# Designs tried in a protein design chat: VH-VL binders against 2-C-methyl-D-erythritol 4-phosphate cytidylyltransferase (ispD). Part 38

Target 1, 229 residues: 2-C-methyl-D-erythritol 4-phosphate cytidylyltransferase (ispD), of Wigglesworthia glossinidia brevipalpis (q8d223)
Amino acid sequence: MINHPEIIVIFPAAGIGKRMGYKYPKQYIKIKNKTILEHSISLFIDKIYVKKILIAINKKDYWFNKLSILKNKKINIVIGGKSRTESVISALKFVSKVDWVLVHDAVRPCLHKNDLNKLLKVINISPFGAILAAPIYDTVKKSYGNFISHTIKRNKLWRALTPQLFNLKILINCLKIITSKGEIITDESSALEKCGYKLNLVHGRSDNIKITYPEDLNFANFFINNIKE
Key: E = the ipSAE of ESMFold2; O = the ipSAE of OpenDDE; V2 = 0.75 times the mean of E and O plus 0.25 times the DockQ between their complexes.

## First folded at step 15 (VH-VL; framework fv_daclizumab)

Design k6 (from z3 with heavy chain Y101W; at its last look DockQ between E and O 0.72; V2 from the best seeds 0.00; counts 0 for: pae E 2.4 > 2)
Fold by ESMFold2, look of step 15:
Order: sequence, then C-alpha cells, then structure tokens
Structure k6 (fold): chain C 229 residues (1-229), chain A 121 residues (1-121), chain B 106 residues (1-106)
Amino acid sequence: as target 1 above (229 residues)
Amino acid sequence: QVQLVQSGAEVKKPGSSVKVSCKASGGTFSDYAMHWVRQAPGQGLEWIGYIIPLFGIAEYNQKFKDKATITADESTNTAYMELSSLRSEDTAVYYCARQGWTGSEYLFDYWGQGTLVTVSS
Amino acid sequence: DIQMTQSPSTLSASVGDRVTITCSASSSISDMHWYQQKPGKAPKLLIYAASSLESGVPARFSGSGSGTEFTLTISSLQPDDFATYYCQQHNSYPYTFGQGTKVEVK
C-alpha cells in the first residue's frame, strides 16, 4: 500500500491565442526544439507521485496529435471548454483516487523545481491548498479610462502564478458553487476564496512567466537556457 | 550526472543498530524516490523500501517494516536507513538506488556503491 | 508477491558463445528490467521494458518477451560479460528480483 500523496496535474490548453499573430496556438511554438507546452509539462513527467497528467485541448486542436509526448503513458487528453474554468471542470471529471490536484498554465515553461517542491510541501500543513505567487515590486495604478485614478498600496499584493495546488473535493465543490451562481473568476484559487477557504501563498520566482505576447518568447528562451537542468 | 555515495562498511554486534547513509549529488534529491536493496552473501537482491524526501514519507516491503527505518535530510541531500535489533542474518551489502522513469515504466537508474554491514559476535 | 524465477542459476560459457537466460514471472507484468552485477559492485541496468537497451550497453545484449516469459541474450560473449544477471519486476510492490544467473568461464 502507498501512503505518500499521489497527484494529478491539469493543464488547461484549449485557448487558440489569436493576439500573438501565429498560425497555430502559442503553446505549440517551439523553443529549443520543444514546444512551450512540452516545456511546461517537463517538470512533472518523471515524478513517482504524479499519477496522471490531463491536458485539456480545444475540440479542433490539430497540433497536439503530432507531438511525441503522446507516447508518454502519463499523458491523457481531455476536450476543454470555452473558458479556462470549463476546461478545468472537464478535466476534473477524469480525476479519481487522489486527494490533490495541481493546475498549471500550458504557457509557463520556466517553472523551477525548487518552486514546485515548496508548493507541494503545503500538503503537509494545509487541508486546502496553495498557489505560487510573486510580490508586486512596481507601483500599481488604478485607471480611469486612459488616466491615472490613484495609486494602490502594493505592500500585500501578489501576482498569482501557477502551479496552484488544491484539495480535490474542495476544488470540485467550489467550482460547482461558483458556476451555479454565474460568478466570473480568473483562476481556480479564487473559487476557493469565494467559498471562504484560506489558501497559502508560496513565494515563487518572478521568472515563472506566462507567455502572453511575442516579446515574452525572448525572456522564456533566456530563462530556459540558463536555469533548466 | 547523478551520483550516490554511501557510508563505509560497518561491523556490529547482535542486538545493536546501524544507520547507513546515501548522499546524492549531480541532480535533485527531494522529488525522487530513493530505494534500499540488500544482498546477503552469495544471495540475490531483495527490495526493502523507499522514501520520497519531499514528503518525508517512507514505504516498506512488509518483510522489513519492523527491521528498517528509512529517513531523509533535504538539507544535505542524504537518505538514511537504520536497521534495528541486528542479527547475523542481517549481514549483507545494502544499496541505495534512485527511481527513474522511461516514459512508460519505472526503474532504478542510479545505484550507490553499497555498504557492507557485518553482524558478528 | 510476484515471484521471478530465472534459469539457469549457473551457466558455463566460452568467449564467442551465444548465451540465453530466461526469467518467468508468476503473473503477467509489463515493468521488467535486466541488471548485470560484477563481484563487489552494484548492479548495473542493461535492459529496460523487457527489450530496450540502456545507454552505453553494447549491442550484443538484447531482451525479448512479454507477459510472464522473458529472455536476455548475449549474441557473442565477451570477457567483460562474465557476471551475474538479474531480472526484476517493477510492476507492483514489493518489487522483486530473480534469484540470479551466474555466467562463468568454461
């Protein structure tokens, strides 16, 4: 019998990414002969405590089936929905026999092993979960149209990163509640917040970037080249 | 390149205990399972158990559950196995081995050099 | 527990001989590996997944089989190949090894 945690990792990857002007979704852009998606998955593949990796893809995704990563027995495909939340919910229907799930962005290829390990240690001290986050160092302004409204105090503000770690049953229940009320959320951790659960913040590195704009590719290339082992 | 270096040979009296160490270098330690395997003189290999240092949780072959205690220290990248209530039949070479993944199957991809534990009066 | 039974237990052979070692599992398995061990040294992985050659292992080594019956073959025995060989299942706990096959000089 196994007593250590077993974890399932969910990658919502159903977006098509039109704003960056590429012929195909941005998670399939290659850096050093591997797609951004493959880089984002790589830290999880060889871990004995990762039971399964669920990738939620678009119904009309014609690119994933060309990746050699399909031969990896841990990789499983799920058809995602129109939103990130719907894609995560779709993947959760295939999750069983674990108490914990990780949700990680398909376009965060620069995650460090140390950050992942710090996040996972929360299993020992929390029944609920945690997120990686980085403090905000720049002054934060609230806008009014194209004008500055005012400065927001940054001294307790954090950028939410992924992976995000959740108790499986709590996440499923909170997402059910949120969707029944029609509430809009931008990440899965906010569903637990709205249900009154207190999630831990785990200080992660600022170079765990989300590839959003074309210029982010240069930063990702640099970070992957110099830090990945 | 991952290397596993074990502590030196031990000679022990019956009824005592011994703690064997396995220090990892050249790769991450905390997120991989570290296994222990023994080999009595002239005999085959026998799996004892493992630990995932990240979680601090060990798993045991039922045969060894009351004999062995497996621990890890992340700060020194070192796994330990303590054998208690030593008897002459515990005389063996004890190996640590790291668990790897092929894409379809788990295996032991790196082994320590072994530690001979001799139990004699 | 899944028992792994090797045959023969000892094998005398000459340089250049074709050597065949068999391993039987008490139930069907997919996670099967072969190791080589020389006196005073740790086991070394040769073959994983029954038939895949580990990096740096000479091509004269090959593995075959599935289900419950597996074979390690050395196509032309070399002096460096005199050693003890173990099969191992990694399919379920407890992980178990065959009792070993010693390949010695004739």
Scores: ipSAE 0.564, ipTM 0.821, lowest interface PAE 2.4, mean pLDDT 89
Fold by OpenDDE, look of step 15:
Structure k6 (fold): chain C 229 residues (1-229), chain A 121 residues (1-121), chain B 106 residues (1-106)
Amino acid sequence: as target 1 above (229 residues)
Amino acid sequence: QVQLVQSGAEVKKPGSSVKVSCKASGGTFSDYAMHWVRQAPGQGLEWIGYIIPLFGIAEYNQKFKDKATITADESTNTAYMELSSLRSEDTAVYYCARQGWTGSEYLFDYWGQGTLVTVSS
Amino acid sequence: DIQMTQSPSTLSASVGDRVTITCSASSSISDMHWYQQKPGKAPKLLIYAASSLESGVPARFSGSGSGTEFTLTISSLQPDDFATYYCQQHNSYPYTFGQGTKVEVK
């Protein structure tokens, strides 16, 4: 009887975050008394159209069960894999009764609501899905060793962001096909691309940063405290 | 913090239409569903339908599917309900109510003040 | 559709009385809420999820029940409690209310 879109959000969160230099995964670093992961989850958890949130964590993750957000009934924990893709696939096994899925980085807490809304509105115009992406402003260089090989034209180049929106069935099928071939993908959208599906590109804000390096925490702190609504 | 403010009372003739508004402030609009509930004089509460503004999708109680049309304007954070072919039986107070999430269940967490629609010849 | 049936429809009581209102659902539900409504006002949430007390609601109000049978109890009725009470299921569309129970002065 429900006719509106129901969306499941998947957080691949089984990574260790080696580049941060912490003794615990970077998604559990706190900003404003909440972990980065909690900030990311909070972007979605209260939305009426979000039916369930699946968080794919490492089997050796002993930090998540300490989070208060776990009490929220939309939150479900699954065991991730050795890669981001495997984690997403693991999570997808627990999704069955929805048409749409969002895949969002656990360490991308600065998503703006307007960007999310723009992305989700693609449901009205595409049966496949879309990704948030940001244009590249800097000159792009290809390197060999420590030297510049050449400059890559940056026109029509975009940085893929998250969340990414997919039709559930298509995503599942594409990932099965692509992984069965032994192909390695960088994100789930790449799988759909390889399967021949046309995904929409939705312009996203540049402050939707992915926390990867320690210096990114400074930006995240600033955005969460001063910019993020 | 969140407030729903509805349009004023209406007096209409039979056969006419009326459009009631519900403006949300103090929170996000597109992230929630806005519901409409009817209460005839001296009667109970009846759920009419709802809309998810983000998608512009409305669903209705079958009883009101030919009576009510629910719309929303995200730019003004306003939900609307239009009642057509008004009859005396449509005389009632109409409420908008936001559907919120508590962490375990959905409920109507905020209500408008209500709009009286009187249909009389 | 899930029908909600309250009992009684009208209840006369005095200040200090223990008041019990029942709500029966035609099907098993998990999300049951209780509202209080006073004349000329919108319904006010009292109890959510069958037994959780809404913030700001006096402790004399309590809710219990599961499945198809639910109860709202006022341990000691106060003058401010004379009103109409509604149960409401948020389990499935279409959402439905009980017919209401008017608690009036004896």
Scores: ipSAE 0.861, ipTM 0.928, lowest interface PAE 0.5, mean pLDDT 94
ESMFold2 (binder alone), look of step 15: mean pLDDT 91; pTM 0.921

## First folded at step 16 (VH-VL; framework fv_daclizumab)

Design m1 (from z3 with heavy chain E59Q; at its last look DockQ between E and O 0.59; V2 from the best seeds 0.70)
Fold by ESMFold2, look of step 16:
Structure m1 (fold): chain C 229 residues (1-229), chain A 121 residues (1-121), chain B 106 residues (1-106)
Amino acid sequence: as target 1 above (229 residues)
Amino acid sequence: QVQLVQSGAEVKKPGSSVKVSCKASGGTFSDYAMHWVRQAPGQGLEWIGYIIPLFGIAQYNQKFKDKATITADESTNTAYMELSSLRSEDTAVYYCARQGYTGSEYLFDYWGQGTLVTVSS
Amino acid sequence: DIQMTQSPSTLSASVGDRVTITCSASSSISDMHWYQQKPGKAPKLLIYAASSLESGVPARFSGSGSGTEFTLTISSLQPDDFATYYCQQHNSYPYTFGQGTKVEVK
């Protein structure tokens, strides 16, 4: 009956956030009276093409059940694992009846609508998927211990951002292969790379930051104020 | 703030076609469904279909699938509905409406002013 | 298709009257809305999710009901309330409206 794509969005949110120094997970820190997690979800929740939103939380999460966003019919929780990848795999067990999934960081509250739309247009041109990414502007150094080994040529280097868009069947198959080999991956797109699939790079805004350190909170507060659309 | 502005009234002969436009402002065009609804004189409202401009794919009420063609142009933030093989029964006011989401429910939160299409010999 | 049936089709009322409009669905729904339409104007959302008032809607309007039977009530009719009212379901395609209830001056 539905002719347009339908999408399920996965938020791995089981992390503890030790680098932030807070007594509770960083995704529950509030900016403008909403948690970082709620800011990260908000862009997706009212889209007719988003069928549901799966949030993978820590097994010892005592904070999520107090959020009003839980009342939204699109929001579903799953228990995540020890790693980001385990959390995504756990959520994928509950994904059905769609061809495409988005994976988005729970602590990227500054996503612009135009970036999401550019990413989603890849559905028309790729059977595999794409990621948002921004070029690297700073000189990049490889280290050996506490010393500079050498400068890495930054041409054609990109910071991987989220959301990341994946064909559902391909993502599941690649994660299954990687898991059976016991290999370590840093993000879901690398699983597709290791399986030989070519993913598109979609140029995203540099202000789509991942909140990692305490100073990132001030940047996020500023960037959220400048989201006008 | 969202505003939908439709093209002006049209008078058409039976058997011809008409294309109605709906221009959106307020930065809400590509990622929201734009619906079309008609109202014949003295009659109620009837849903025709929608498009999600981002994907360029329309969904139709089965009754209208051979009558209406819904399209969108992201560069101008404009949705269109073309009606073919016009008959006198197609005389109506045609509205565009944006699909909103409030309280976990879908609804039509913004409407265009309507476009009267009159089909007469 | 889910059919939405309103009653009455027309009612005459005076300012100050309590006005009740009913809407029945051919099958159980939860995603039901009320719109107000004044002559020559587009419809305007009045009540969403059967009972929730849209922002800026006067408190004299209320909605109730669940399943297949729904009611719109105007507790004390005002001059601005003479209009046609439509119920609508968004539970499944095709989206359907009731035939309308015209509230006119007595």
Scores: ipSAE 0.634, ipTM 0.842, lowest interface PAE 2.0, mean pLDDT 90
Fold by OpenDDE, look of step 16:
Structure m1 (fold): chain C 229 residues (1-229), chain A 121 residues (1-121), chain B 106 residues (1-106)
Amino acid sequence: as target 1 above (229 residues)
Amino acid sequence: QVQLVQSGAEVKKPGSSVKVSCKASGGTFSDYAMHWVRQAPGQGLEWIGYIIPLFGIAQYNQKFKDKATITADESTNTAYMELSSLRSEDTAVYYCARQGYTGSEYLFDYWGQGTLVTVSS
Amino acid sequence: DIQMTQSPSTLSASVGDRVTITCSASSSISDMHWYQQKPGKAPKLLIYAASSLESGVPARFSGSGSGTEFTLTISSLQPDDFATYYCQQHNSYPYTFGQGTKVEVK
């Protein structure tokens, strides 16, 4: 008898979000009565298949301990690193008894449950994992300086989103390899890609935005208030 | 609010099969585990098994592994339990129960009204 | 499997009585709940996490215990409380129930 999958969710949340212009990290900006981070966590915390949530925070993060969500037994805090990858690696050290891991941006609170479900169903068809991704609608230009170099064909181009689903062992091994080579990656799927694993691409909604700039808060507020619920 | 509505009472002959349904409303069906529990007349409660509709994977009490088959249809938010090779001993009220989470523990937070399955010659 | 044993199996009491039901687990558990069941009805969650009252449950109900020993107490039995009570462990599969305690009118 095969047990149902148990999944650990990792939030790399050690960034300070300097681009937002706030005196505190952007993940702690409130939308309604919850921080962005809490919104993101809430996407997963009540799911029956989520065993544990690991949040990799900055060692100088003095805001997380004030959150009520911390009392949830699924929530575990770990100290992140200097990069997203390091933070994920740090979190992975506390995972040992599950087969699958989700990595999700702390500042991506607008994930739709249907997208998450689609992603998770990949467990039934892939031993490696998958990522949510959205197609690129705008014309893509390559630049040199402040000038256009050329146009890149956008067919079959996708924006990588989160969450990203991985087999735990494979992710750990791939990250080790990539790190040892001194390679820099922008998401964890890149590690598996570099290691030669074929990940599934799952179409995700474009309103699954990552809050990066102040103007993104307007979108997040709108989506959370009108779509997420 | 979440409600679980089960199919009606069944009267079956020995050796036959029965399929009981449990339809959920007012919640996210796919994100929760649906459990089945039986209660023989005048007896206690016995856990049969559960399914996570999202994955379509069911787990069973060893006692019922050859008796019960649990399935789910996400499109209709309905969980099913099929009992095969029915015997008089299978006569019982069968309940579906949703497994919720309080932030610290899992529990059965919502129950169906129960389905009486009577097996008699 | 974790066995749950309730005591007593049957309890006769009068309105106003203090009623105590015990549940013993064969191994230490962290997730134990109490259910109330009336004839012809589904079990109703009464107490969760050993001592937390479910919403809408009267304050006369209380739960205590840890490890392997748990107790349900009704401080003053009311007419509506005559029912069968079950403890249930949610600690590990397979989930198991106590055999039940029927609280009946004396």
Scores: ipSAE 0.849, ipTM 0.923, lowest interface PAE 0.6, mean pLDDT 94
ESMFold2 (binder alone), look of step 16: mean pLDDT 91; pTM 0.927

Design m2 (from z3 with heavy chain L54F; at its last look DockQ between E and O 0.01; V2 from the best seeds 0.00; counts 0 for: pae E 17.1 > 2, placed apart)
Fold by OpenDDE, look of step 16:
Structure m2 (fold): chain C 229 residues (1-229), chain A 121 residues (1-121), chain B 106 residues (1-106)
Amino acid sequence: as target 1 above (229 residues)
Amino acid sequence: QVQLVQSGAEVKKPGSSVKVSCKASGGTFSDYAMHWVRQAPGQGLEWIGYIIPFFGIAEYNQKFKDKATITADESTNTAYMELSSLRSEDTAVYYCARQGYTGSEYLFDYWGQGTLVTVSS
Amino acid sequence: DIQMTQSPSTLSASVGDRVTITCSASSSISDMHWYQQKPGKAPKLLIYAASSLESGVPARFSGSGSGTEFTLTISSLQPDDFATYYCQQHNSYPYTFGQGTKVEVK
């Protein structure tokens, strides 16, 4: 019998990353001889409580099968959907009987282990889950066209990061509900929020960046080489 | 370099208890399962149980469920095993062993040097 | 529980000899490892995943097998190889070891 929590990690990785300008998806850009995706996966793969890693890839993804990490027994490939949410949903169809799931961006390789640990500790205090989040440091402006409309107060505003930790059953149920309503969400925590569940916010480091634009590669490279253990 | 250093040899009387420590250095402690294995004099290896320090949850061989209590202190990277109601049959060398992962299998990749526990009247 | 049975329990051999140790599992396993133990020392991982040689282990050691039957082979026994060898299954709790095979000097 297994007495410790078992966690499934889901990577929605079906996006093609058009904003990067590369001929291949951004998750396959290499940093220190490993793809961004591999860096991201490596954050979780060796953890004893990680049972499986589900990577939702595009059906036209011909790059993943070339990765050495594919040999890892914990790695499972699934075909994602047209959106992040669809990809997560697709992955959830292949989950084993576990209580918890982590959803992590494939292109967020700079996660610090301490942040992950803090997030996972929420298992002991919440039946629902938590997300890593970072405070907003810059002044937030609302715009109309190319002009400033007004300033939004920053107090108690957070940027949602990944990974995000969820009770598996609750996540599945909430995603079903929001999908049936045709609602669009930007992260999975929004689904639970809409369903009325209270998720914890765990303070995360600001260098847990999501690689979205080419300039982010410089930061990721720096963090991986100089900060990340 | 990962090293596991255990506490020194113990001599105990029947009915008493003993607590053996295993301190890890050179790697992460909390995220790896720490196992305990015993070896009676001239005998083979016997698995006792393990703990995941991160969660503080331990599991045991059924044979040792009433004999051994495994705990961990993350702040000191130390795992503990307490043996209660000691009997002569509990005389053995006790090892801590870290469970590693190869990408396909789990294994004991690092071992402590062992702690001899002698139970004698 | 999965029982692991080694054969033989004791093996007398000379330097240069080919030595083969077998390990039988009571049920099919995927995670089988071999350990070497010398007197007064902790077991040392020798072979993992039935056939993978641990880093630093001499090439004269090899492992094979699947399912319920596994073998450890020393192609040419060296003085440093006189020790007790254990197979161990990491397939299911409780983890179990073979009873050991002591390789002695003939």
Scores: ipSAE 0.505, ipTM 0.827, lowest interface PAE 1.2, mean pLDDT 93
Fold by ESMFold2, look of step 16:
Structure m2 (fold): chain C 229 residues (1-229), chain A 121 residues (1-121), chain B 106 residues (1-106)
Amino acid sequence: as target 1 above (229 residues)
Amino acid sequence: QVQLVQSGAEVKKPGSSVKVSCKASGGTFSDYAMHWVRQAPGQGLEWIGYIIPFFGIAEYNQKFKDKATITADESTNTAYMELSSLRSEDTAVYYCARQGYTGSEYLFDYWGQGTLVTVSS
Amino acid sequence: DIQMTQSPSTLSASVGDRVTITCSASSSISDMHWYQQKPGKAPKLLIYAASSLESGVPARFSGSGSGTEFTLTISSLQPDDFATYYCQQHNSYPYTFGQGTKVEVK
């Protein structure tokens, strides 16, 4: 008998990343001689509870096959779809014999072990899952064109982070329902929300950034150094 | 501090080729785009193309697609541009420039000193 | 291709003059920068994002504008400011420059 949960980790990585100004997908930009994608995977690769890592890539991806991380037997490639949701669904077709799935952004290279551990402890207390999140500190404005419409009341608002932890069967069922309705979602947790499931909110670090803009590269370089220390 | 040092001036005959080098020091090379820009005598600046050394993939302004070949050597932190089938109108100063980050914008933050290529019979 | 048009192409001025250079883009851009080039030297970044002054650039330089219309202003011309000035878009490839504005001694 296995004394620990077995988990499959899914990385949707089929996007190109136009906002960074590079002519190649942003997850392949290198920081300290490793790609952002490799940094994002690295915390999971040696975990005994991680059975398999599924990376959903673009069908026209020229870059992934050059990465040495392919030598690791936990790493599996899946061809993703036109959306994040379709990419996760494609990966889920290859998931079996586990109760729990993590979904993690390919461009969040700064995850701390403590945050991952707090998230995984939810397995002991929830049948559904959880997400990492950080509070919103800045005033939030709704826009109308280039003008302020109004201020959104930010108390009890959180930035959704990844990884996100899900019960496998529930995630699959919710994604099937959302897909059959043709609905668009921005993260997988919203599929469970729309199906009426309660997900735990786990307070994570603000430096678990998603690399979206060029200046984020400098922050990520600094934060990656701090993870080792 | 980042510094870009280019190879010296060249005088070439029509129909020949030239390879200009640009060596980077004082910073990360592989993760930044290295661009090439030319300036004909008394004229403005023209963008030729770039390479990102990590990927080894170059992209070109269509005007220069069959004229220029851009490469990089990560082991020496050096970018290269080769110009083929030189004609007198290719006489120009050729600059390398690093695409850097300043706040939320990409821009050319460091430039080489320029390499004059003169094409004359 | 996004075309950048500068005006004027040449400007004669004296030390102390207020100098204004305009740059017009053929379509709306957000990544617009100004460079200064002295004879025999490579261009140097002066202003980025239309209005942000690069470090070490004197406060007499300023930039403004958005969309398709941009200006560079030198409030009181100094001897060191006689140079050619270029606007540039980094919005899309190919990256393009204005044709240049030469500021020369009257």
Scores: ipSAE 0.005, ipTM 0.400, lowest interface PAE 17.1, mean pLDDT 85
ESMFold2 (binder alone), look of step 16: mean pLDDT 92; pTM 0.929

